# VHH binders against F-box protein SKIP19 (SKIP19): the designs that were tried, part 2

Target 1, 302 residues: F-box protein SKIP19 (SKIP19), of Arabidopsis thaliana (Mouse-ear cress) (q9m0u9)
Amino acid sequence: MASSSSPPAAMEVGESTNWTELPPELTSAILHRLGAIEILENAQKVCRSWRRVCKDPSMWRKIDMHNLGDLDDMDYNLEIMCRHAVDRSQGGLVDIGIWYFGTVDLLNYIAHRSSNLRSLRLIRCSQITDDGFVEAVVKLPLEELELSYCSFSVESLRVVGQCCLNMKTLKLNKHPQKENDDDALAIAETMPKLRHLQLCGNGLSDTGLNAILDNCSNLEHLDLRRCFNVNLVGDLQKRCFESVKVVRHPNDSIHDIDIGSSEDEDPYDFSDIDLMSGDDDFEGYYDFSGASDFSDYDQFDF
Below, E stands for the ipSAE of ESMFold2; O stands for the ipSAE of OpenDDE; V2 stands for 0.75 times the mean of E and O plus 0.25 times the DockQ between their complexes.

## First folded at step 1 (VHH)

Design b17 (framework vhh_nb_b201; at its last look DockQ between E and O 0.15; V2 from the best seeds 0.00; counts 0 for: pae E 8.0 > 2, placed apart)
Fold by ESMFold2-Fast, scan of step 1:
Structure b17 (fold): chain B 302 residues (1-302), chain A 122 residues (1-122)
Amino acid sequence: as target 1 above (302 residues)
Amino acid sequence: QVQLQESGGGLVQAGGSLRLSCAASGFTFSSYAMGWYRQAPGKEREFVATISSGGSTYYADSVKGRFTISRDNAKNTVYLQMNSLKPEDTAVYYCAADYSEFLWGDTEYDYWGQGTQVTVSS
């Protein structure tokens, strides 16, 4: 199956294809639909012309390292793959998303090689410290930041907002939290240029929401799904409707949220098992009294 | 600041031996396929040998049995041991690196060295 100039590829195809006859622009369009892992492990090994396209820095302006968190079951090192994808971008990297395997060293590698990075997404990256995160990102011209199911402090969020003055999109998703306005107030204080804000599971109250609406006057999209400490009724509901183009309500469906497959599952399942009598701060329990079929939490459309 | 620096080139007599080294820096060497190419005056650059990150090797037919490629991941260095040298082995030898299983005998690789001259006299 191999020629003297072909890669030693073991592609999973049932029939020979005429892919080698495609113009480079069509090959590029197809490959832009694939994630970084698929390109590096499969697509670049098909033939010389595909490989050449996969080496083009324009293919690596956006890097998607989406994975299911089964790191111990993989034959390859995702951090090394990510570093290589960043190398191939040759300084042109604009958008990068990292699931599970993110480290402080990797963030520093990205930051030092990607001076034009506009969008950073970190999902379930438990190894990244507050100090390491701040040090890496304060020098970047970020306009979009996602921190989903990570445990970064309010202070690190405030510092990032103070340094990334052009922040337009923030996604800060958590498992449902008890009432706490700290994140909302930090956002209101430091990110006045926001147009898109996703705060799924956040503990903000009406006070925090009003602060955001007061200070983020350009807000076009507001996602409050699973923010159960917000009473989005009456004057506050009217204010949101009149000032924000799209509002997702606390009880709206969460089908479009990528929550991964890790053991960081929504903790509402364990509220009945927790015998720690002093722990009344478990928010997954205290606001689900109206729903009896939590086995289908994706279907909350009331 | 990625660098591949070849050394060990020079003038040798036919039937002699020479060992080329390529020192790598600025990337995760142990995860890259490494290899050697050569270019004789007035000819196209041709494949010589490659070694995978796991240590598997492949050779051009013209050098099989005479040349041996090896790597030392602790030193970030790839080597080419050249035995039974012939005048037709005279060329500039280039080190190359790619994030792949092997260097496939084309020229679309991530990194290239500057080359080192090997001259084999009669």
Scores: ipSAE 0.013, ipTM 0.476, lowest interface PAE 7.8, mean pLDDT 79
Fold by OpenDDE, look of step 2:
Structure b17 (fold): chain B 302 residues (1-302), chain A 122 residues (1-122)
Amino acid sequence: as target 1 above (302 residues)
Amino acid sequence: QVQLQESGGGLVQAGGSLRLSCAASGFTFSSYAMGWYRQAPGKEREFVATISSGGSTYYADSVKGRFTISRDNAKNTVYLQMNSLKPEDTAVYYCAADYSEFLWGDTEYDYWGQGTQVTVSS
């Protein structure tokens, strides 16, 4: 009885999905996962169908201008590019993130063109002045604000809080600060509707935290990572956990915070190198033998 | 809101001249290539002329030497000077804008005008 070994099922060569023939809705869904720079520099150049999708105003309701901060090495001007992205939104922009290259002129342009902007994220935008920031932002119905590693004054923050009465989310991330409750007090005074507050590296003390808890009764998320002047123990700890659903502690890991620069990776957090001991014997003898003799640099007689 | 508004079209005799204008608003005009297209009755839309953000120009062979495209960034306006007009130039002329170096006839453009009618009589 010869056991007829059935031939291995021919792996159906999966129909190579022609990405250029996808429905516009699906293409849009895929391209929304890209940043604005990638869309403008790459995706819209793939084919005519992709280009059409990239030019739809609905693609530009959210703009993320994420970049690595190597502004001098780029072959394109990010400010001009961002202005173009804003133009493509045709006034429908509701969310924008700007990394490193933010200017007062750009911010004013955004504010003028995007009257329904709800979310503004500025990360490491050192070229924006306090006056320019305030002038632009007070015109906007912001509900979400991120000012990460920027140099804005407490007064600017206070003015924004007084004008943006529906602020629900604030991210105010800094390098670790000395004890200072100014930010916390400004927040407590001007932003009573906050639901999400991130203060990574803030100098607030127990006094500042209590003021926030007293005045921000809707607070659901509080991030106190790297707030080393807060002593979250005893009654304050109890109060915080009773009033806020999610609390991140000063000593919690910050690996999930996109800070835009690898330089702030604390070189000492060697902790989670799980040395997976995998024994794999990669004996591969890379014979580096062929040091070929680059001798003949002939004398170009100029 | 982005707008391209064409003007300057009309009726002209063969051999005559017209100057079309396209006023742009709602975008950073100086960063865009601008161009003109035309569509005659029963024909496909065809490329006429383009001017880059840097001021470089390109023309269709059918209009080369007769038409001149120019731009005024201070006025957010692109122009098409049309000289030695022929009956074959009769069409609706459209202004276009694109965030690119040049406008190409086979690309999707960011913005289009509503068009202006040009009629050249024999």
Scores: ipSAE 0.336, ipTM 0.727, lowest interface PAE 1.6, mean pLDDT 85
Fold by ESMFold2, look of step 2:
Structure b17 (fold): chain B 302 residues (1-302), chain A 122 residues (1-122)
Amino acid sequence: as target 1 above (302 residues)
Amino acid sequence: QVQLQESGGGLVQAGGSLRLSCAASGFTFSSYAMGWYRQAPGKEREFVATISSGGSTYYADSVKGRFTISRDNAKNTVYLQMNSLKPEDTAVYYCAADYSEFLWGDTEYDYWGQGTQVTVSS
């Protein structure tokens, strides 16, 4: 005469959505389109069937921790969420991207639990030291590495190339740098298997580019946007287009690269007019924040 | 490192009271649902009580009216006040946390404590 009891669901997303009746395969397809934050904060709370799929290790083989960098404005801790997502992968993590909040401790946590990690992306993670980065990365069988707007030394890059012998994709994006070939020479020296190289804002010269072309014979894509110390003309241009399938030029459009500044920083034209009053432009920039949530290719193809 | 540490268990006479505490660390406590489960010798683990991140509480029928779950987000601690204890309440009591905030008796909770023994003498 006693009945079993269960607690009700803590939160339901709209009863009219019928989410509880989707086959697991369709639920997985929908959820694979979401980032880790959206899954952990929202999607796994929709219903029991979604929670089961969100806890399946196969959902966590690729972790995308993209965020807007407003860490103190959140009700949650991204480092803790990231550790939780890594735990859900149960050692099967192959691809992880971290924006802003990365630390040496987090990177060590990932490296110790993810022996099959092939792709690591660190974007604007200024808190990771060279020594901490190197120690973690040399343990990993990386084939893809992105270091965007981070402050790692050339020596760290060289060690990575010496230890990760199958590096195929490298993205080293920086704000435009003074002429310096150190990165290019380290890449040429240590990463002969590269197929994709993005060096946006790198300080390399024609000398550094020739070194890369000499040693990276498998190169298929080369992105030199904002590499303003390269003059891609004449024999060098011919060499690039004969050995590399896709080349992006130093002055090509950067509409698909997040550099955190207005599009006027390097215009075709210039403006010399300085107005007497001028601190009334904040409204124009704030109006664009909502549009940044849409992908560029949803509206048209380029 | 995530840690759930129970305390406050022990031996008590039938009709008595105990208060269990579970101190949490290594995760954002305020974002998790917290719960208490128990396992008596020779029985399966069973749901006792849960409290959502927003403070909503749910209880198993067998403890409703006798047990009270509460949380203190400032101290990262969840409590279970157990009154009018019966010999049937004898079990190891486990603290659990789940990020999804599902409060149902699902054994796939994200984190579990080591357990604390509660023994109620007849």
Scores: ipSAE 0.012, ipTM 0.450, lowest interface PAE 8.0, mean pLDDT 78
ESMFold2 (binder alone), look of step 2: mean pLDDT 85; pTM 0.867

Design b2 (framework vhh_nb_b201)
Fold by ESMFold2-Fast, scan of step 1:
Structure b2 (fold): chain B 302 residues (1-302), chain A 122 residues (1-122)
Amino acid sequence: as target 1 above (302 residues)
Amino acid sequence: QVQLQESGGGLVQAGGSLRLSCAASGSIFSSYAMGWYRQAPGKEREFVATITSGGSTYYADSVKGRFTISRDNAKNTVYLQMNSLKPEDTAVYYCAKDLGYWEFSDEAFDIWGQGTQVTVSS
């Protein structure tokens, strides 16, 4: 919502700083908080020194293409921008999040250029086909996958689990669903190494939840918010807390979730807060004196 | 490294058509997204169209439905078919490897052609 010409560095180091003389390490630390749109449209326009930092491949190990879905009112094409950001990573891309505009061609572009990609997030990407998604994903060494408010099939999820053997984090978020254990059973069957599972709005029953607990023995975080077909009481609740370090219950508040400001769709479009957090108060944030690729939780740590 | 050479510009009447060609020299053409940009007198350079290595196409709103971008990887050439030309389309048209879209005028793009002039009279 803020000015497109904002200099974020002024908030951290004060107004008297000469930006042409600021060490690259300090500039990088400030700019690591920004999404790709804000780096390319605003930050790199501040001065030549900032522009140089914004072109450094280390700035592009994580690409955050968060946007509000108002694609028709933008003066630029987000798909072209995303490809440019991927090119700037020079094969160093580890984490990418794409909101609304994802396509099969874009996924293939990313897959062919990012052999070390560990984390893929697709939020509200309605244009990506099941076949195109599977073809791109099976080429990637993924440890983290987010599919929020996308229409991928259970069979696609099974294939992904069978091919991405090191999957540690899965976020599969939907608007609240009728009772259906298909997703839960596919997860239980194909993703035994999971440590973090977010299933907000999923239709799983107690049967599906027990299958996950039986098969995902390393599970450290389980988010069941808006999973209203789970009766998480008594023995099942006890089992969850004995087996899992952190459990979020079906009726727990979603106030900590970025809902993407969708006016025409369900306003409860939410995803993993760990990857979207920019707050200094966030528990997983690393305080560093040099340039670091990580400003938030590692995918394996709570 | 790729070198780019545009051709096919000229003078046409409003409603007419032109086909621009951009010949690339170098071994990596097929792996790049390629774009067309234009610059009218007194204006900043503006995006016209791009085509990805996979063949997906994107257009500026001002040209959508009138212009068609295509590529021939065997010939290392990208094309811009311009139909229903308007006086407002008058500009120098540049072919570029599509990774300089967010570069500023104080930073040279490594891979730009010298441009081809398109003039549309009323």
Scores: ipSAE 0.014, ipTM 0.231, lowest interface PAE 7.8, mean pLDDT 75

Design b3 (framework vhh_nb_b201; at its last look DockQ between E and O 0.01; V2 from the best seeds 0.00; counts 0 for: pae E 13.0 > 2, placed apart)
Fold by ESMFold2, look of step 2:
Structure b3 (fold): chain B 302 residues (1-302), chain A 119 residues (1-119)
Amino acid sequence: as target 1 above (302 residues)
Amino acid sequence: QVQLQESGGGLVQAGGSLRLSCAASGFTFSDYAMGWYRQAPGKEREFVATISSGGSTYYADSVKGRFTISRDNAKNTVYLQMNSLKPEDTAVYYCAAGEDLWYSEYDYWGQGTQVTVSS
């Protein structure tokens, strides 16, 4: 993708900016705001200067493969694009997010080539088995892990906590669940260094929350949105607000949570959880029926 | 562009009641937690009450059972009903707004309204 353009004597800001004539440092700063798909599909094809910046390993320390889950309607193969992005990092990958298309083979590819990976985010990756996930993750020095709308067992979570001894951030998001403290107890047992915990839609009760507070003494941020089996009143409410800097409550707005949707998944279907309803939660159901905002937008981070 | 305007303050005898209001504009009110703080002369600003975007409430021990925080998202307004007022409740009362208001940084603050409780 060669350019024959000569730079003009002056560069105009706004309406007529010539992006092909920017200094490499400004080009790199702009490109750091784009996601991997935008870079590989569009930005690297603009000109020779941009393509050279897009091939620099420093551009690939963080990879975000955010997409809307319409994989069969895309003109490109996200798994192949992800492998290309990992290759460009040349072993320097620190942070990667994968939405929908993740597989055990892809995780192994990443783990073998990214020994310094600190942050892994898997969102709606239904093809990854418990054994495959554990095998890949125990090799990695993770400090941040997101598992959103993935069907991993509590035992897999426990093994990860036992092997990743410096876990600081965990996001374990689910569709609203019936009461079940297994995740909370595994977290309390294995992840005492957590500073940030997001459990949107988790089935934990006050018992599970107390276990987390007992064992995760460094916790600074706790997000309990859609945890409809927790009742933050009395001593527990006071305990949370005295020991944790930021707490989000079960019925708080989820407007800032932007994750893709599956083709067949209704994110607000509560038909299986009507037995979990309480007097404190009735308004919450009505508030969520039309509150989701999945507006289109460009990803400009990393 | 963002405005928080308190009203309803004044002079009241001990044992009496007041209702404070805080009208908000310039942001999406229903997405924000709202709170009340107060500051007496010579003292640090202290927490009084908060209400999350989902309606969950939390109160300082000194006002629990006497004060009630509520919100009306249709009117973009948060309220503080203050009953059984004591002279030690005398302060300037401020409303505040933030997504993670409990023990965290607030995005916006009002100008305050004076509450004076005499015996």
Scores: ipSAE 0.000, ipTM 0.410, lowest interface PAE 13.0, mean pLDDT 79
Fold by ESMFold2-Fast, scan of step 1:
Structure b3 (fold): chain B 302 residues (1-302), chain A 119 residues (1-119)
Amino acid sequence: as target 1 above (302 residues)
Amino acid sequence: QVQLQESGGGLVQAGGSLRLSCAASGFTFSDYAMGWYRQAPGKEREFVATISSGGSTYYADSVKGRFTISRDNAKNTVYLQMNSLKPEDTAVYYCAAGEDLWYSEYDYWGQGTQVTVSS
């Protein structure tokens, strides 16, 4: 019976504080900044007013199931919690992110109930099969897809691109890979409407990069951090500069792409702003990514 | 005091069926989520099925399509209908009650009922 998580005292606090007197508009503004686990485990238990706000379908247009992957140490079943959050959306779900616990059955549950889903993020989901992933997502009008630290095949990526014709944002992040252009060529062939592409750790070569630039003519943001098989010099560097508004180079800091850390997590992803304004790259302080480059200008990339 | 009492366990052959019942007392049954967990010898306790106070049901992938959870608030009882039983379903089955249906550990637990499926 030992719980690995401390139960919150939120219900006692809510019953004796001015939080019960907050207008619903202010309560919802606060709650929109929280992840789904925090809403379901803590916020809805504060008082009856907060519980009513937490049941409003408008609160569940975006579901963020961020967690640290310590699933065996939790006293919560995150898949059941996620299904419940999807139920609360009442078909209004537009954006969902799932860390670690994603399954084929969960993905089908989401796809069947969320016909307007525009953004799907799967991070470190090792249980989802290629066939299960494809079957679920080809039914969805996806414009944004993130597959970070997952083991999906190139063929499944190609099929998704062929079926999700309005794909504008793809984030396909991996630990640094050996040279392989398969992902880049599949993207170039099937996702011509891309405006934002993040390929951190990808094994693409100059050939794969040229194919992307040839076929993704609307590309505005290109993130190549940790893509060490790209020689971004000479004509290729000039081409990127002329074709793409924002380019992150292979040796640039990766602080803003940390997965599984709650310290830098934002319930509303401002990746576009972070790439434009710069991240912790100027500080270089906690570079445990293995990118020990302390050059602010990265002049040796060119 | 809160009490959960399971019944309906026993020995059954593979492909057979059993219906487990859990009678609850000492709390407002209709306000609680009810769940079933199981534990085989030498293994950790695992989730089987849960039902919310409002009647929403969720199942472990290993039992989906074979098991059905239901509740009768007038009788303060939760049920688990188990069909197409397999040897790997052999375990002690525990009834649990909690305020939310996603707990892997609930507030209250029954004593358990043994289910043995012969191959």
Scores: ipSAE 0.093, ipTM 0.535, lowest interface PAE 3.9, mean pLDDT 79
Fold by OpenDDE, look of step 2:
Structure b3 (fold): chain B 302 residues (1-302), chain A 119 residues (1-119)
Amino acid sequence: as target 1 above (302 residues)
Amino acid sequence: QVQLQESGGGLVQAGGSLRLSCAASGFTFSDYAMGWYRQAPGKEREFVATISSGGSTYYADSVKGRFTISRDNAKNTVYLQMNSLKPEDTAVYYCAAGEDLWYSEYDYWGQGTQVTVSS
């Protein structure tokens, strides 16, 4: 009785999911994972159904204008694009992130068109003046603010804290600074409702940290990475960990911080050694022909 | 067929004013952003102004405070009011239409209208 081994079941070539025929809700869910630039430049051009979804104001409640900072090499104006994205929100914008290209005019435009903005993220926006920043931001009911690698004054920060009374999240990331408690003191003075504080590279000392801990009683997350002027030991360490649920230490890795340009490549981050796998298949035919006849070593008796 | 027809160009003295018009047909005008671009002889085409479908405006720095873009959806027309004209404003002015107006991606372009500003 020859056991007829049934041929392996042909892997049913899974029905290629026609991505263009997905329900709008699913399409929206997928597209929300893209930045605004990718949506505008690519996704909305895929098909009519995707375009329809991309035009829905609900898609633009959150705008992320993440880019690599190569502004001169772009064939489009990011400010115009951002304004367009804001327009698509039809006043429903609550969260916006701007990378590199931020201007005073753009901020004013956003503030005017999006009076219910709750979250503002500015990353490496060097063209925004202190006065322009303050003028725009004090009009907004911000609960979240990120100022990463910007050049705003501590006075601007203080004024924003005084006006934005419901600030819950602050990210104030900088290149490593000399000892300076001005930011910390401004935060302690003006932002008592903070729950999340990120101060990567801040110059605050133990004094500044204590002031924050004294005045920000709702603090749940504190990120002190690259705060090299803080001595987080002994009583201060104990106090910090007793008061705050999650604390990132000054010496913790910063690889998870999206800082945009690689200019903060730690000169020691060997990770981008593109090992040029020179697969030069030099099939060098080493003709090991040399049969040297090591015959003779006969002798020694002892 | 989509058509954009510019008008209102001409010769004007420095400090003078012109009003350009662009009549649009063949698409739902109210759903499109409209823009003006210009190209001077031997130069690349440059952005001048845009107006969104919702009426939001943006201007190039070179024309800010002097030019005003507006639209009349009932007439399917976009306008560019140009005041305090300078010789440097001499160019062919083009009307553009698109769902998204970017430097490189416009759905429709006009034939252009010549604006000459004499010193």
Scores: ipSAE 0.018, ipTM 0.469, lowest interface PAE 6.6, mean pLDDT 84
ESMFold2 (binder alone), look of step 2: mean pLDDT 86; pTM 0.878

Design b4 (framework vhh_nb_b201)
Fold by ESMFold2-Fast, scan of step 1:
Structure b4 (fold): chain B 302 residues (1-302), chain A 120 residues (1-120)
Amino acid sequence: as target 1 above (302 residues)
Amino acid sequence: QVQLQESGGGLVQAGGSLRLSCAASGRTFSDYAMGWYRQAPGKEREFVATITSGGSTYYADSVKGRFTISRDNAKNTVYLQMNSLKPEDTAVYYCAADLFSWEYGEYDYWGQGTQVTVSS
């Protein structure tokens, strides 16, 4: 009921701009560019007009839970925050991205409340099991899927492709792998409507790549960065050039890949692309204040 | 606009049970996060339990395992089932409603409160 006086720290304003007196339409246009953490932690506290806009379901059609994985330094529980964002969408959620903190329970919560979800991004979510992932997402009308630095099996990927028949964008990014065509063959078999495919670090060989090109005839963008088992030369390179509008080569820079690091960080630093070990995300995430109905909500009460 | 009315409070012996109800009127109940707070004399108001519009429940550590929050959207009512009551549960219990309660008891609507007294 009281007007909050301060603009969010993440927003830049000219000296003459008064945040608290902006019309709701302009406030909405500004806020839709912010991530969910910024809206729930900062923006909704600026004033009553901003708080009202931040509760509007139209603001929550896309939920971006980008974070740097510093879960042990956070005073707030990201899973509880994400559940609130999903609730605010009132069934209108179409796009959600989750970095580090994703769980099977959270995916089920999202799936049961978001029947029109078209885009799901999971980055560094080591806690989500194959069975839990498949059960949650096979009923969703997904057109875009990102699984980056996660440990999902080829069997789960195949099932998702068989059930999500309108898949147009797949991003399956890994630390550089030894030679293995399993992912490429599963994609070729189950996702013929793909237009955008990012396979950074994948172990596919020329055989796997040819299978994708044979079966994904509408492919417009192909990203093979760090796919060191592909010999993208000669006839194969010519085939890619003639069939695909944009091709990223195995040795091209990876600075634009969403790996949870700063864009200014060295993309070849092993610490940025190391496997999420039990000493890293999984066991640290378990030891930190991960989402619970029990203890963590008390920290958000006076 | 939204009116909240608590009921079900009273005097109960330690170890006993009470069921609080909060009837909401005026707006679409199913859109609201509903919460229960309590305040003992000379103390700050403290969180007890909340249930979101989507049905997720959250509890204060002091009541976890003893209290259960639930809602009936057809009856526009939220409930707090209180079991194994202790003398330290003695307080005025307030029902609260918001379009998504995220932050620190910052609710838009509050009831008048209902007294719960637990004798030793």
Scores: ipSAE 0.000, ipTM 0.240, lowest interface PAE 12.0, mean pLDDT 76

Design b5 (framework vhh_nb_b201)
Fold by ESMFold2-Fast, scan of step 1:
Structure b5 (fold): chain B 302 residues (1-302), chain A 123 residues (1-123)
Amino acid sequence: as target 1 above (302 residues)
Amino acid sequence: QVQLQESGGGLVQAGGSLRLSCAASGFTFSSYAMGWYRQAPGKEREFVATIYSGGSTYYADSVKGRFTISRDNAKNTVYLQMNSLKPEDTAVYYCATPSDEEIYELLNEFDYWGQGTQVTVSS
């Protein structure tokens, strides 16, 4: 049956482009740039050739269910759409990201059908229990795990680290926390093979950071943005510089952090950007030891 | 021509079980979603469960944990296993499929319906 649907709103190619005559390889390249919701709701409605591309399992090796949390205003069920995307992958799913709507039942559905899953991202998934999360993921060959703005326990993090021995990337992002080393110590204890660690907003102190550096000797990328309980000066700063290839400092810009909310629930305002600009790498070329002496006392004594 | 024929209904006591079957013909069964709906006397038809071509399932809140939908593509049959039946489950149960698989993926609309099978749950 010929599609009567309009072209997807997210397509930014020229107005004179005939979508029905586009080669399958170009259609695939365009569609790989769209999220799963956009493909299932809009792109597959364009024409029969696009629908065929959208059903190809190679399109569903990576599933991005990014959304803004407006669940009650949607005319479609995100959980059923996610299940369809997983089915279309036909066991080839390698990478999946879920914002807001994740449930234990959905996670089990994914785990049982995706034996080759390498990357799991859960952002703002408040409905998933610690027990349900652990049971679903401990048998997966995960190399990348993101748990952002979720409320999983330190104990569940420890169990996952003990069972997912191939894990190379962990992203555990929170709104800025009070001083607490529990997450850092669990990571140091159970995840010694990490190469990429992102801990934005974590409450770790210098003690927790030293434990991570002691135990995660292969660490190449360390993101400590909004970790305000870390005093990254002197010997600790030197240690990070010598052992880690890329370090993002507590006051560095957060413009690339994916919040996933239509309402920015992050309490940061534009004043934080000004504070981060002072941590510019180009200014770090100068000796700040002398400059710090002037911050302690009024130089002009007026 | 699309044809759907339900079977397996009957009278059962509360707490009992029934397995409904729907035999399908006239279309490529494996490519289409299949659904179960029910209608009690004087009430609107309500959704019970659906199973997509890929095996994904979705249930109405009233039946979650008690009912299981499944399909056998080799036999062109969809099933509804009903456990822990309650008097309020009493209804005529209908099997349904969309006229177009692609339209169902977009609109969740069912166009073809069976004749229905009566399920009566006594107290």
Scores: ipSAE 0.000, ipTM 0.208, lowest interface PAE 16.2, mean pLDDT 76

